# Ledger of designs, part 1: VH-VL binders against Sulfopyruvate decarboxylase subunit alpha (comD)

Scores and structures below are computed, not measured.

Target 1, 169 residues: Sulfopyruvate decarboxylase subunit alpha (comD), of Methanocaldococcus jannaschii (p58415)
Amino acid sequence: MRGSLAIYNALKDSNIDFICSVPCANLKNLLKLIEEDKNIINIPATREEEAFGICAGAYLAGKKTAILMQNSGIGNSINAIASLYKTFQIPTLLIISHRGDLKEQIPAQIPMGRWIEKLLDVCEIPTYKPKTPEEAYKLIKYASSYMYKISYPVALLFDALYWEYDLEK
Positions, changes and structure headers below are counted from each chain's first letter, unless a header gives other numbers; Kabat numbers aren't used for antibody chains.
F, E and O are the ipSAE of ESMFold2-Fast, ESMFold2 and OpenDDE, as the mean of both directions, binder to target and target to binder. V2 is 0.75 times the mean of E and O plus 0.25 times the DockQ between their complexes.
[cut] stands for letters that were removed.
Atom coordinates printed by the task and the answers are left out, and those that the model quotes come from them; centres of patches stay.

## First folded at step 3 (VH-VL; from i02 with light chain Q98E)

Design i02a
Fold by OpenDDE, look of step 5:
Structure i02a (fold): chain C 169 residues (1-169), chain A 118 residues (1-118), chain B 112 residues (1-112)
Amino acid sequence: as target 1 above (169 residues)
Amino acid sequence: QVQLVESGGGVVQPGRSLRLSCAASGFTFSSYGMHWVRQAPGKGLEWVAVIWYDGSNKYHADSVKGRFTISRDNSKITLYLQMNSLRTEDTAVYYCARDWLGYYFDYWGQGTLVTVSS
Amino acid sequence: DIVMTQSPLSLTVTPGEPASISCRSSQSLLHSNGYNYLDWYLQKPGQSPQVLISLGSNRASGVPDRFSGSGSGTDFTLKISRVEAEDVGVYYCMQGLETPYTFGPGTKVDIR
């Protein structure tokens, strides 16, 4: 699980202590790692908009937060991002499983796969796309600090090729 | 591959204006803050200005504040430095540099020379 | 403004020998996040600056392991374990903690 492990380690080393997640197939391994960590509060959400709300509250309570979701979650959360995170300058780390692009087999996923980067741009969220676990680890650590500097979410997109690293030890 | 190419430098008289451009390529421009750094001939590096990834924040060195303005057009993938009321001490090679998530400058352009002389 | 100083301002080193450059800041560069916002840059003759070390001790990608950064707070050191001909240039420390960002005066490193 090189891919998920790298992300987990980066989150830990970044002192992320509060995570809200929406289940996703690609995030399965990462979620398992997080759930086993008693030092991280992990709250499952039914919708991504809810996750943003929960994390905003957690941040205001002194937590360092991250949201784990699929790219479709951004589409579901635009108003929350605008009315809450942009308005009140709330930092959070976005770990996004990128669907609907490379090797996508589900037609319904393709539109969001094509739109996600544009949507993130509309939301004015800095977005990075690590290609290797090593790069992911590094980027997450930097991003976890950068989000405080800009007082706004920072997103990392992980495509299908990245998750193939989980097939390796 | 990340590339930054400065342009717009030249020889100008004191009091005149000049606008520098930095054309970026090879990366998502809108996700990165950008800086201008200058270097007078035979001297060290001097930070000039920074602009946020979305242009929402700008900061300028005191030495250029009120005279220089950093800006960007993400649709054109270009960084700018508007230089007004130029002084002889503004003579320098001007570099644009990419801000790596607020920590360091990971890519630099080749620089463009601005010479202010009467 | 945070004032940066370096010592020495010039250094001549025999190839294969170690080199050490000190950088001092007028204020602590240690952020509450636990990182020191101190970078080291090298400008080789006729070239643009390039990053060597970030956050005090993080070696940039592609930078040889003979380069290392250490220190915290107000005192920092760049070390080159074995100086090579390609290491010739001017080394700058820079604080990136707060604007205005400020560079040290630079240390010119040459080989004997």
Scores: ipSAE 0.462, ipTM 0.847, lowest interface PAE 1.2, mean pLDDT 95
Fold by ESMFold2, look of step 5:
Structure i02a (fold): chain C 169 residues (1-169), chain A 118 residues (1-118), chain B 112 residues (1-112)
Amino acid sequence: as target 1 above (169 residues)
Amino acid sequence: QVQLVESGGGVVQPGRSLRLSCAASGFTFSSYGMHWVRQAPGKGLEWVAVIWYDGSNKYHADSVKGRFTISRDNSKITLYLQMNSLRTEDTAVYYCARDWLGYYFDYWGQGTLVTVSS
Amino acid sequence: DIVMTQSPLSLTVTPGEPASISCRSSQSLLHSNGYNYLDWYLQKPGQSPQVLISLGSNRASGVPDRFSGSGSGTDFTLKISRVEAEDVGVYYCMQGLETPYTFGPGTKVDIR
C-alpha cells in the first residue's frame, strides 16, 4: 500500500484537516487510512459537484480541504469550479484517480479519460501527474502550499500504474 | 522531455526595443509559472521577472520595471519578454526558467544573447 | 531587497577532496510553512544553470549524493563530499522568499 500511504502521509504532513470524497475502487486503500484518522474530518459525497460545494463551505469555516474523486467528476463540476472556486478564489487540493486511460476496460469511461487534462486546463487548474509514491509525497506537500499562493485548486492525477504501488509491501 | 528554447536576442542600439520568446515543450505549460533571469558578460545571475501559470500576476525587478514586460500565450505555449528603452546595462544572456510550484527554477533554457551598444 | 553573499568567491580543489561553500542572507529565509527558501544552482562552463539543492537541503532529481545542503534562517552551506572533475563551475545560492528574487555573487570552483 505504498501508493496510498504516501498520499495519506503527505496530506497529514500538509495539515489537510477536511476531506470530501466520492469513493471509487482505486481510492479504497487511501479512504481507509483517512477514515481511521480522528484528526481529519472525512465527508463522503454522492456527487462530485456536491463535494466542491461542501469543501467551499469548509474553507470559509477555516478548514484546509482536499477532494478525492475520479476524473469523471470534473465534467460534473465545471460550473461549481467557475462560479465558486474561480470567482471567490477558493483553494482546494484535488486528488484524482485517472480512469479511462491505461488498462481501462469500461467503454463509458474512455472519453473522459482522454479529455481530463484538457478540461482541467480550460478550468485553469494547474495539474501534475505523480508517477511514484516518492513523487506523490513531494508534489502533495508543494501543491498544498501552492494552492494558497494562487488561491485556487491544484490537481494531482494518479493513473492506473500509480495504484499498482498499493500491491507492494 | 522538458525543453525551453529562447530566441529574439541580437545586437541593438540604446533606446531600441526587442521582444524575446521562449518556446516550451514536453510539459503542460499552463500549469507552471515562468521566469526570466539574465547574466551580464562575466557577471552573476540576476532575476528579471515572473509570470504566474495563468498570466494573472506579473512581477518585475526594479532595474527593469516600466521598461520590460513579461507575458505568456498559453495557446501558443510561449513565454515573452518585451524589452523597451534598452540600455547598455541590459546587455546579458537572457534565460527563461520554469517555476516549480512557486519554490525554485527546475528547468532553464540555453539562453539568448542581447547586446546593447552604440 | 534581500542581499545574498557567498564565501569563498573562488575555490580551487584537488579531485577527491571535500569542498564547502557558505551563503548568507540579509534576512531570514525561513517561511512560516517550515521551509527555507534558499536554493543552490550550478552553472558549468558554457552551460545554463541547473538546480542542485532546493529549499535549503532537498537534493534535486539526478543530483549525486555527494552534494548536500544545510543551514537555516540566514546561514546556509553547500558541501561536496568528494569533488569530481564534472563539478567545475560557478555555484550560486538564491533566495526565493520574496520578490525581487536575488542570487548570491557566485563561487567559482576549479580543479587543480
Scores: ipSAE 0.378, ipTM 0.791, lowest interface PAE 3.7, mean pLDDT 90

## First folded at step 5 (VH-VL; from v16 with heavy chain S30R V50Y D54E, light chain N58E)

Design w2
Fold by ESMFold2, look of step 5:
Structure w2 (fold): chain C 169 residues (1-169), chain A 118 residues (1-118), chain B 112 residues (1-112)
Amino acid sequence: as target 1 above (169 residues)
Amino acid sequence: QVQLVESGGGVVQPGRSLRLSCAASGFTFRSYGMHWVRQAPGKGLEWVAYIWYEGSNKYHADSVKGRFTISRDNSKITLYLQMNSLRTEDTAVYYCARDWLGYWFDYWGQGTLVTVSS
Amino acid sequence: DIVMTQSPLSLTVTPGEPASISCRSSQSLLHSNGYNYLDWYLQKPGQSPQVLISLGSERASGVPDRFSGSGSGTDFTLKISRVEAEDVGVYYCMQGLETPYTFGPGTKVDIR
């Protein structure tokens, strides 16, 4: 839980009060922490593009938002990123589980795993890759304010090695 | 690991132009804003210019506004400072520095000397 | 422009003794996000500046714990609990709240 706890504590300490998520295996512990917190509105979404739409609406209603997703969700969300977030200068924090790279065993995950950084580059989303729970906490805190300075999403990618900190006790 | 290397300094007469470059390596350049900071001989530090990570927003100190232009080429991983209408008071060592998410300058280059004199 | 001042402008310290440098801004550096946009930089002789403390009190990676920063709003302090020979140089505070970003005049620290 050390990995997920650091992310959760940073989201709390950053006053993220609205989270939209698309579940995946690596996010399960983090989602459990968030679901148990009554001070965070947590909205599960069926698809990542829907989560972008929901969080844009929540932002306009005064919420500080984050989206929790797997990297493949960027591919189905490019239109919402361009036509909504870039066009109307909407900040959000992207917490992305990076599959299809290190230690990936499922062939269908590998193409998007290789492409995600290029896709984020094309979308002009600044992207950071915390390696440890301590780094994750610090980067999330600073990124959660930075996204308002640039009025645009900021992405954090968490690779397979990061989630191994959830197995430590 | 992170490395910033300035170049393009030299001796130039007042009224002339000069272009500085800062070559970056060891980090995802496109995700970080960049600054120029200068130091006149025997003097303190003076912030000169700032550019956002994707290059859309630029800010310049009043002392150089209208004469200097910060720019970047993310495909070449290089930061630039175009210095026009140079004055003797522009004589300084010019440093490039990496912006840490809008909070502080976490890495600096070695600097390049610009001397403006007759 | 936000004016930054430092006191003292020079300081001579016996190795192993503490040192304290004050920085004052002409307006509050405390942003509504809760951060103080005040950094401390050290420029050792013949070198580029390097960050020591950010956001008033956050020690940069690799900076020894004998360096600490405190303060909020308009008044900030850098402390060195035990000055070593390698700490010689000029210490600058800088505000990063709004452009144009501005540095203090520097505090030259020498050892005796």
Scores: ipSAE 0.495, ipTM 0.829, lowest interface PAE 2.7, mean pLDDT 91
Fold by OpenDDE, look of step 6:
Structure w2 (fold): chain C 169 residues (1-169), chain A 118 residues (1-118), chain B 112 residues (1-112)
Amino acid sequence: as target 1 above (169 residues)
Amino acid sequence: QVQLVESGGGVVQPGRSLRLSCAASGFTFRSYGMHWVRQAPGKGLEWVAYIWYEGSNKYHADSVKGRFTISRDNSKITLYLQMNSLRTEDTAVYYCARDWLGYWFDYWGQGTLVTVSS
Amino acid sequence: DIVMTQSPLSLTVTPGEPASISCRSSQSLLHSNGYNYLDWYLQKPGQSPQVLISLGSERASGVPDRFSGSGSGTDFTLKISRVEAEDVGVYYCMQGLETPYTFGPGTKVDIR
């Protein structure tokens, strides 16, 4: 779980203490790590739009928040991002599994895989794509601080190759 | 291979204007904020200006506010610094620097020298 | 504006010996998010500045582990465990908490 572990460690070391997640196959290992950490509140959501709402509330309550989701979740959350996060300047960390891109076998996932970066751009969300666990760790830590500087979400996009690091250990 | 290359420096008289450019390459320019930092000869570093990745927000040091304007053209992958009403104290090497997630400058250009003298 | 100070302003070190540079800010650089927004930069002779440490203690990529940053709030320290010839230059601390970003005056490090 080298890939997931790096993300987890970065979240923890960044003092992220509230996470809302929408289950995804690629995030399975990460979610397990998070769930085992009693110092992190993890709230599962049924929809990504809901996750944004929950995290916004948590932030207003003084939490440092992150959302774990698949890239399709951005598509599902555009209005929430605009009307809530952009409007009220709410920081949060977005850990996004990138489906529909590399090695994608499900055709229905491909369009969102191709659109996700454009969608994030439309949302004006700064996006980073770590390629290694080491890079992921550092990017997450800095992103977790940067989101406060811009008072807006920061996204980390993890492609299929990244998640293959979880296969190593 | 991130590269930042400043240009536009030179010798100008006080009160004149000059426009600096910083050509970026080797990274997704539109995803990064950019800074100008200057260094007077034999002196320390002074932050000059900061612009967000999308260009919506700009910040300027009080020493240059109202005279200097940072801008960017993401389509041209170029950062600019419009310098008006130049003063002798503006004499410095001007660096462009990439904003690393908003807090540290991980890449710097070689700098371009601006000399303001009568 | 946040005023940054450094001490000493100059330091001569024998190669292989440790070096320590202090940086102070006029107000706390500790953000409510738990990070100290303090960076360390090195400008080698005739070169552009380069980042060494960010967020008080995060070593930048490619920076040797002999460099370390510590401190919190208003007091920070950059340490070089074993100074090498290539470490010669001027070291600057910088606060990134709020604009205007402000640098310390710099510490010139030379070797004997």
Scores: ipSAE 0.517, ipTM 0.847, lowest interface PAE 1.3, mean pLDDT 94

## First folded at step 6 (VH-VL; from w2 with heavy chain Y103F)

Design x5
Fold by ESMFold2, look of step 6:
Structure x5 (fold): chain C 169 residues (1-169), chain A 118 residues (1-118), chain B 112 residues (1-112)
Amino acid sequence: as target 1 above (169 residues)
Amino acid sequence: QVQLVESGGGVVQPGRSLRLSCAASGFTFRSYGMHWVRQAPGKGLEWVAYIWYEGSNKYHADSVKGRFTISRDNSKITLYLQMNSLRTEDTAVYYCARDWLGFWFDYWGQGTLVTVSS
Amino acid sequence: DIVMTQSPLSLTVTPGEPASISCRSSQSLLHSNGYNYLDWYLQKPGQSPQVLISLGSERASGVPDRFSGSGSGTDFTLKISRVEAEDVGVYYCMQGLETPYTFGPGTKVDIR
């Protein structure tokens, strides 16, 4: 509840009006909040590289964009990040569910979970890791302006402990 | 615990050079821009220079442009200020400060004194 | 360059009484993103500066609620509702809208 609601409210208060998402388990509650909001265009994508392409187009059309994904999506999007976002100086906000690290139960997720921060470093994407709903709200609010200052994506990583705030009443 | 520690200050003659360092710890250095701010003895604060998180964009105050160069080494987690052609008016305590997402300076070091005199 | 001024440049306050410091900029600090790029810093005797108020009115973490900031555009005010001994120091406003970033001249606050 609190985890996804804080992210949703920050996106709203930051005037994010275009979201492209690749669903995953931890994003379920957040995606429901976004789907029910008539003022946000939400485009589901089959994979994350496609979402980067869609949001680049939306940015050129005047939208303020965010991409919602799990961390493995960075691995399949490196070409789009380099050839499109870095090359043409395109801002977007990356809301990333960090799997394959803390409390990961699926062995196939573990390699990418350990590599995500190195991949973001290589891509030169500034990365922040909110631990609480209050931190998430603040970081999203200011990151959504900072991405325009640097003309490039800004990433927020949310680990397994963060999503436990959705289990609170 | 976020910590910034400046070093490299001292007494130097006009026309000479110094290099200041700022060692950072307790945060992901490569994700934050950094500033230098100085304060002459008994005077107010003066912004000196700013560098982006990845080091490619640099900005300098007019009073130091062409003489001072801000730089960073993200692998060594260190910010630098190369100070060339020093003048007596450059005498000040030099602080490094962390840029919080382009908005304000949220952490400051303790400062290092540079004295330029004959 | 954006010129910053402060008034008064010095004040002496009886403990427990309020204090108010004005800051003015030569041009508007309100960005199209809705933020006023005006910060307040306190430098206590013998210490490095620390942020008190960001973006005109946002109190920094750990700053007591007796500190408040207000204003927009070119005219900003820092208020201390009840001055305490630990509040002694020099208060600077700063614009962060465009380089070169500039500080006001400072306001020295003393206890009577």
Scores: ipSAE 0.674, ipTM 0.871, lowest interface PAE 1.6, mean pLDDT 91
Fold by OpenDDE, look of step 7:
Structure x5 (fold): chain C 169 residues (1-169), chain A 118 residues (1-118), chain B 112 residues (1-112)
Amino acid sequence: as target 1 above (169 residues)
Amino acid sequence: QVQLVESGGGVVQPGRSLRLSCAASGFTFRSYGMHWVRQAPGKGLEWVAYIWYEGSNKYHADSVKGRFTISRDNSKITLYLQMNSLRTEDTAVYYCARDWLGFWFDYWGQGTLVTVSS
Amino acid sequence: DIVMTQSPLSLTVTPGEPASISCRSSQSLLHSNGYNYLDWYLQKPGQSPQVLISLGSERASGVPDRFSGSGSGTDFTLKISRVEAEDVGVYYCMQGLETPYTFGPGTKVDIR
């Protein structure tokens, strides 16, 4: 699982110690790695909006946070992003599985797949789209610092092609 | 591939105004801060201005503060430098450069020459 | 403002020989995040500047391994293990810790 491992290693090397996640098929390998790490607090959330709330609290408590979600989660969290993260300048990493785009077979996923970058733009969240595990590692590493500079979330968007790297060891 | 192309340079008299543009392509422009750096003929590099990715925060060198204004239009994927009250010492090649997540300048344009002379 | 200095200001090197350029800052460039915000840029004749080393020691993509950066805090060094003709140009260090960003005066490197 080369793709997920790269993300995990980047998170670790960035000293991310608190993660809130909403389960997603593409994130299963990454979540497994995180769950096995006793140095990372991982809180599963039922909704993405909840994840944002939890991470905001964790940040205020001195944690370095990341949220793992599918792109649809941004749609579910717009108000939280605006009223909490934008208003109070809260940094966090967003690891986003991009559904509804490449190789998508579920029609209901397609609209959010097409809208996600525009939504992130509306939210004024800088967004990067790594194509390789190496790029993912570097982007996450530097994004973890950048989010503090801008005092705001930074998003990494991972498409279906990226997750195919998990087919490789 | 990432490309930055400056334009708008030319010869102008002291006290006049000029607006430079930097057209970006090959990357998600809205996600990157941008810089202007200038170089007087035969001289070193001088940082001029920095603008955040969404344009909310701007920083200017003291040498240009009050006269120059950095801005951007993310919808047009373009960076600008409005230069007012130009002085002879503003004569330089002006480069736009991409800010790599707040760390370094990873891409530079070819530059555009601004000559301020009577 | 953080003042950047370089030494030497000019250097003539025989191809194949090593070169070393020093950069100093008036205050520490070490950030609380553990990074030194010091970059090295090369401007070849007639070209735009290009990044060689970032964060004191990180070699940029495509940069030959004969280039290396070292140092921390206020003292930094760029080394070229074996200077080649294509290495001719002006080398600048830059602090990116805080605005205003400031460059060193540059070191002109020529070959014999």
Scores: ipSAE 0.933, ipTM 0.961, lowest interface PAE 0.5, mean pLDDT 96

## First folded at step 7 (VH-VL; from x5 with light chain N33E)

Design y5
Fold by OpenDDE, look of step 8:
Structure y5 (fold): chain C 169 residues (1-169), chain A 118 residues (1-118), chain B 112 residues (1-112)
Amino acid sequence: as target 1 above (169 residues)
Amino acid sequence: QVQLVESGGGVVQPGRSLRLSCAASGFTFRSYGMHWVRQAPGKGLEWVAYIWYEGSNKYHADSVKGRFTISRDNSKITLYLQMNSLRTEDTAVYYCARDWLGFWFDYWGQGTLVTVSS
Amino acid sequence: DIVMTQSPLSLTVTPGEPASISCRSSQSLLHSEGYNYLDWYLQKPGQSPQVLISLGSERASGVPDRFSGSGSGTDFTLKISRVEAEDVGVYYCMQGLETPYTFGPGTKVDIR
């Protein structure tokens, strides 16, 4: 679980203490790590839009937040991002599993895989795509600070190749 | 690989205008803030301007405020510096630099020379 | 504005010998997040500046181990454990805490 472990460690070292997540196959290992950490509040959401709402509340309560979701979640949350996060300048870290791109076998996932970067651009969310666990760790660490500088979400997009690191011992 | 290429430099008279461009490649341009930094001949580095990744927020050094304007076109993956009312003291090599998540300048262009002389 | 100073302004070093450059800021560069917003850049002759150290002590990718940054608050030091010919150039410290970003005057390092 080298890939997921790197993300988890980065979140911990960044003092992320509140996470809202929507389950995803690629995020399974990461979620397990987070769930085992009693110092991190992890709230499962049924919809990604709900996750944005919950994290906004948590932020206002003094938490440092992250949202874990699949790229489809951006599509489902664009209005929340606009009307809440853009309007009120709310920072949060987005850990996004990129589906519908590399090695995708499910046709229904492909459109969002192609659109996600454009959608994030429309949302004016700076997006970074780490290729290695080491890069992921560094990006998350600094992104967690950058989101406060810009008072807005920062996204880390993890493609299928990244999650293959979890297959390594 | 990350590349930044400045252009638009040249020789101009005082009071004239010049527009510099910085063409970026090898990275997601829209996700990075950008800077202009200049260096007068034989002198040190001087920060000139900073623009946010989406272009909504800009900062300029007092020495150029009101005369220079930083801007960007993310669709063209290009950073600009509009220089008006140029002065002899504006003579310098102008570098564009990538802002890495608001922390440091991790990549620099090769620079373009601007010479302001009567 | 934050004023940056460096010492010395010039340094001639015998190859293999250590070098040390000091940088001082007029106010603390320590952010609430725990980072010191102090970078070291090297400009080799005829080249563009390149980052050596960021956030006071973080060595940039590809930078040799002989380079190290230390310090916090207002006082920072760049050290080269064993100076090599390729290390010749002008070293600048820069504060990135707030705009306007400001550079030190630079320290010229030459080989004896």
Scores: ipSAE 0.916, ipTM 0.955, lowest interface PAE 0.5, mean pLDDT 96
Fold by ESMFold2, look of step 8:
Structure y5 (fold): chain C 169 residues (1-169), chain A 118 residues (1-118), chain B 112 residues (1-112)
Amino acid sequence: as target 1 above (169 residues)
Amino acid sequence: QVQLVESGGGVVQPGRSLRLSCAASGFTFRSYGMHWVRQAPGKGLEWVAYIWYEGSNKYHADSVKGRFTISRDNSKITLYLQMNSLRTEDTAVYYCARDWLGFWFDYWGQGTLVTVSS
Amino acid sequence: DIVMTQSPLSLTVTPGEPASISCRSSQSLLHSEGYNYLDWYLQKPGQSPQVLISLGSERASGVPDRFSGSGSGTDFTLKISRVEAEDVGVYYCMQGLETPYTFGPGTKVDIR
């Protein structure tokens, strides 16, 4: 669980105290770590756009927020990103499992896998791609500060190779 | 991998204009803020301007406000510095530098020389 | 504006010996999030600056461990445990806390 542990520890060390999540297979181990942490408010959502709404409210109430999702969730959240986050300058950290790219075996996932970086570009969300647990830890800490400097979401994309670190003994 | 290359420097007379360019490669340009930093011959480093990753927020040193404008074109992967009303005091090597998430300048170009003289 | 000072402004070192450069800021560079917004850059002769140390103490990638940074708030130190010929150049500290970002005057390091 090296991959998920690095992300979890970085979120905790960055004082992320409110997380909204939409489960997917690659996030399973990370979500388990978060759900077992009594010091982090974890709100599961059925759709990613709902998660953006919930985290905007939590931010206004003084929480430091992150949203955990797979990349297709950006597509169903564009309105919330534009009309809420861009308009009202709301920071959040996006932890995104990048499907439909490397090693993807589900055909329906491939279009969004190819489009995600262009969609994040259109939304004007700065995006970084940690490749190792050590890089992920540092990037999450820096990104959790940077999102406040720009008053807007910052995205981290984790590809299929990253999640293989969860298989290490 | 990351590369920044400045161009557009030269010799000009006071009061004229120049546009500097910084061509970027090897990274997702649209996700990083960018700076201009200058160094007068034999002198130290002076920060000149900063632009956010998406290009809407811009900051300039007092010495250049109203005369210089930082800008970027993310589709051309290029940073610019429009320098108007040039003065002899603007003579310097101009570097572009990448902003690491609002913390430090992690990559620098090789610089382009601007000489303003009569 | 945050004023940055360095001492010494010039330093000549026998190869293999240690060197120490001090940097001071006119106000604290420690942000409430816990980061010191102080960086060290080296400009070798005829070259562009390159980052050595970020956030007071973090070595940049590829920087040898003979370089170390320490300090917090207003007082920072760069140390070179054994100076080598390739370390010749001008060392600048810079604050990145607020615009206008400002550099120290530089410390020229030469080999005796």
Scores: ipSAE 0.707, ipTM 0.888, lowest interface PAE 1.5, mean pLDDT 92

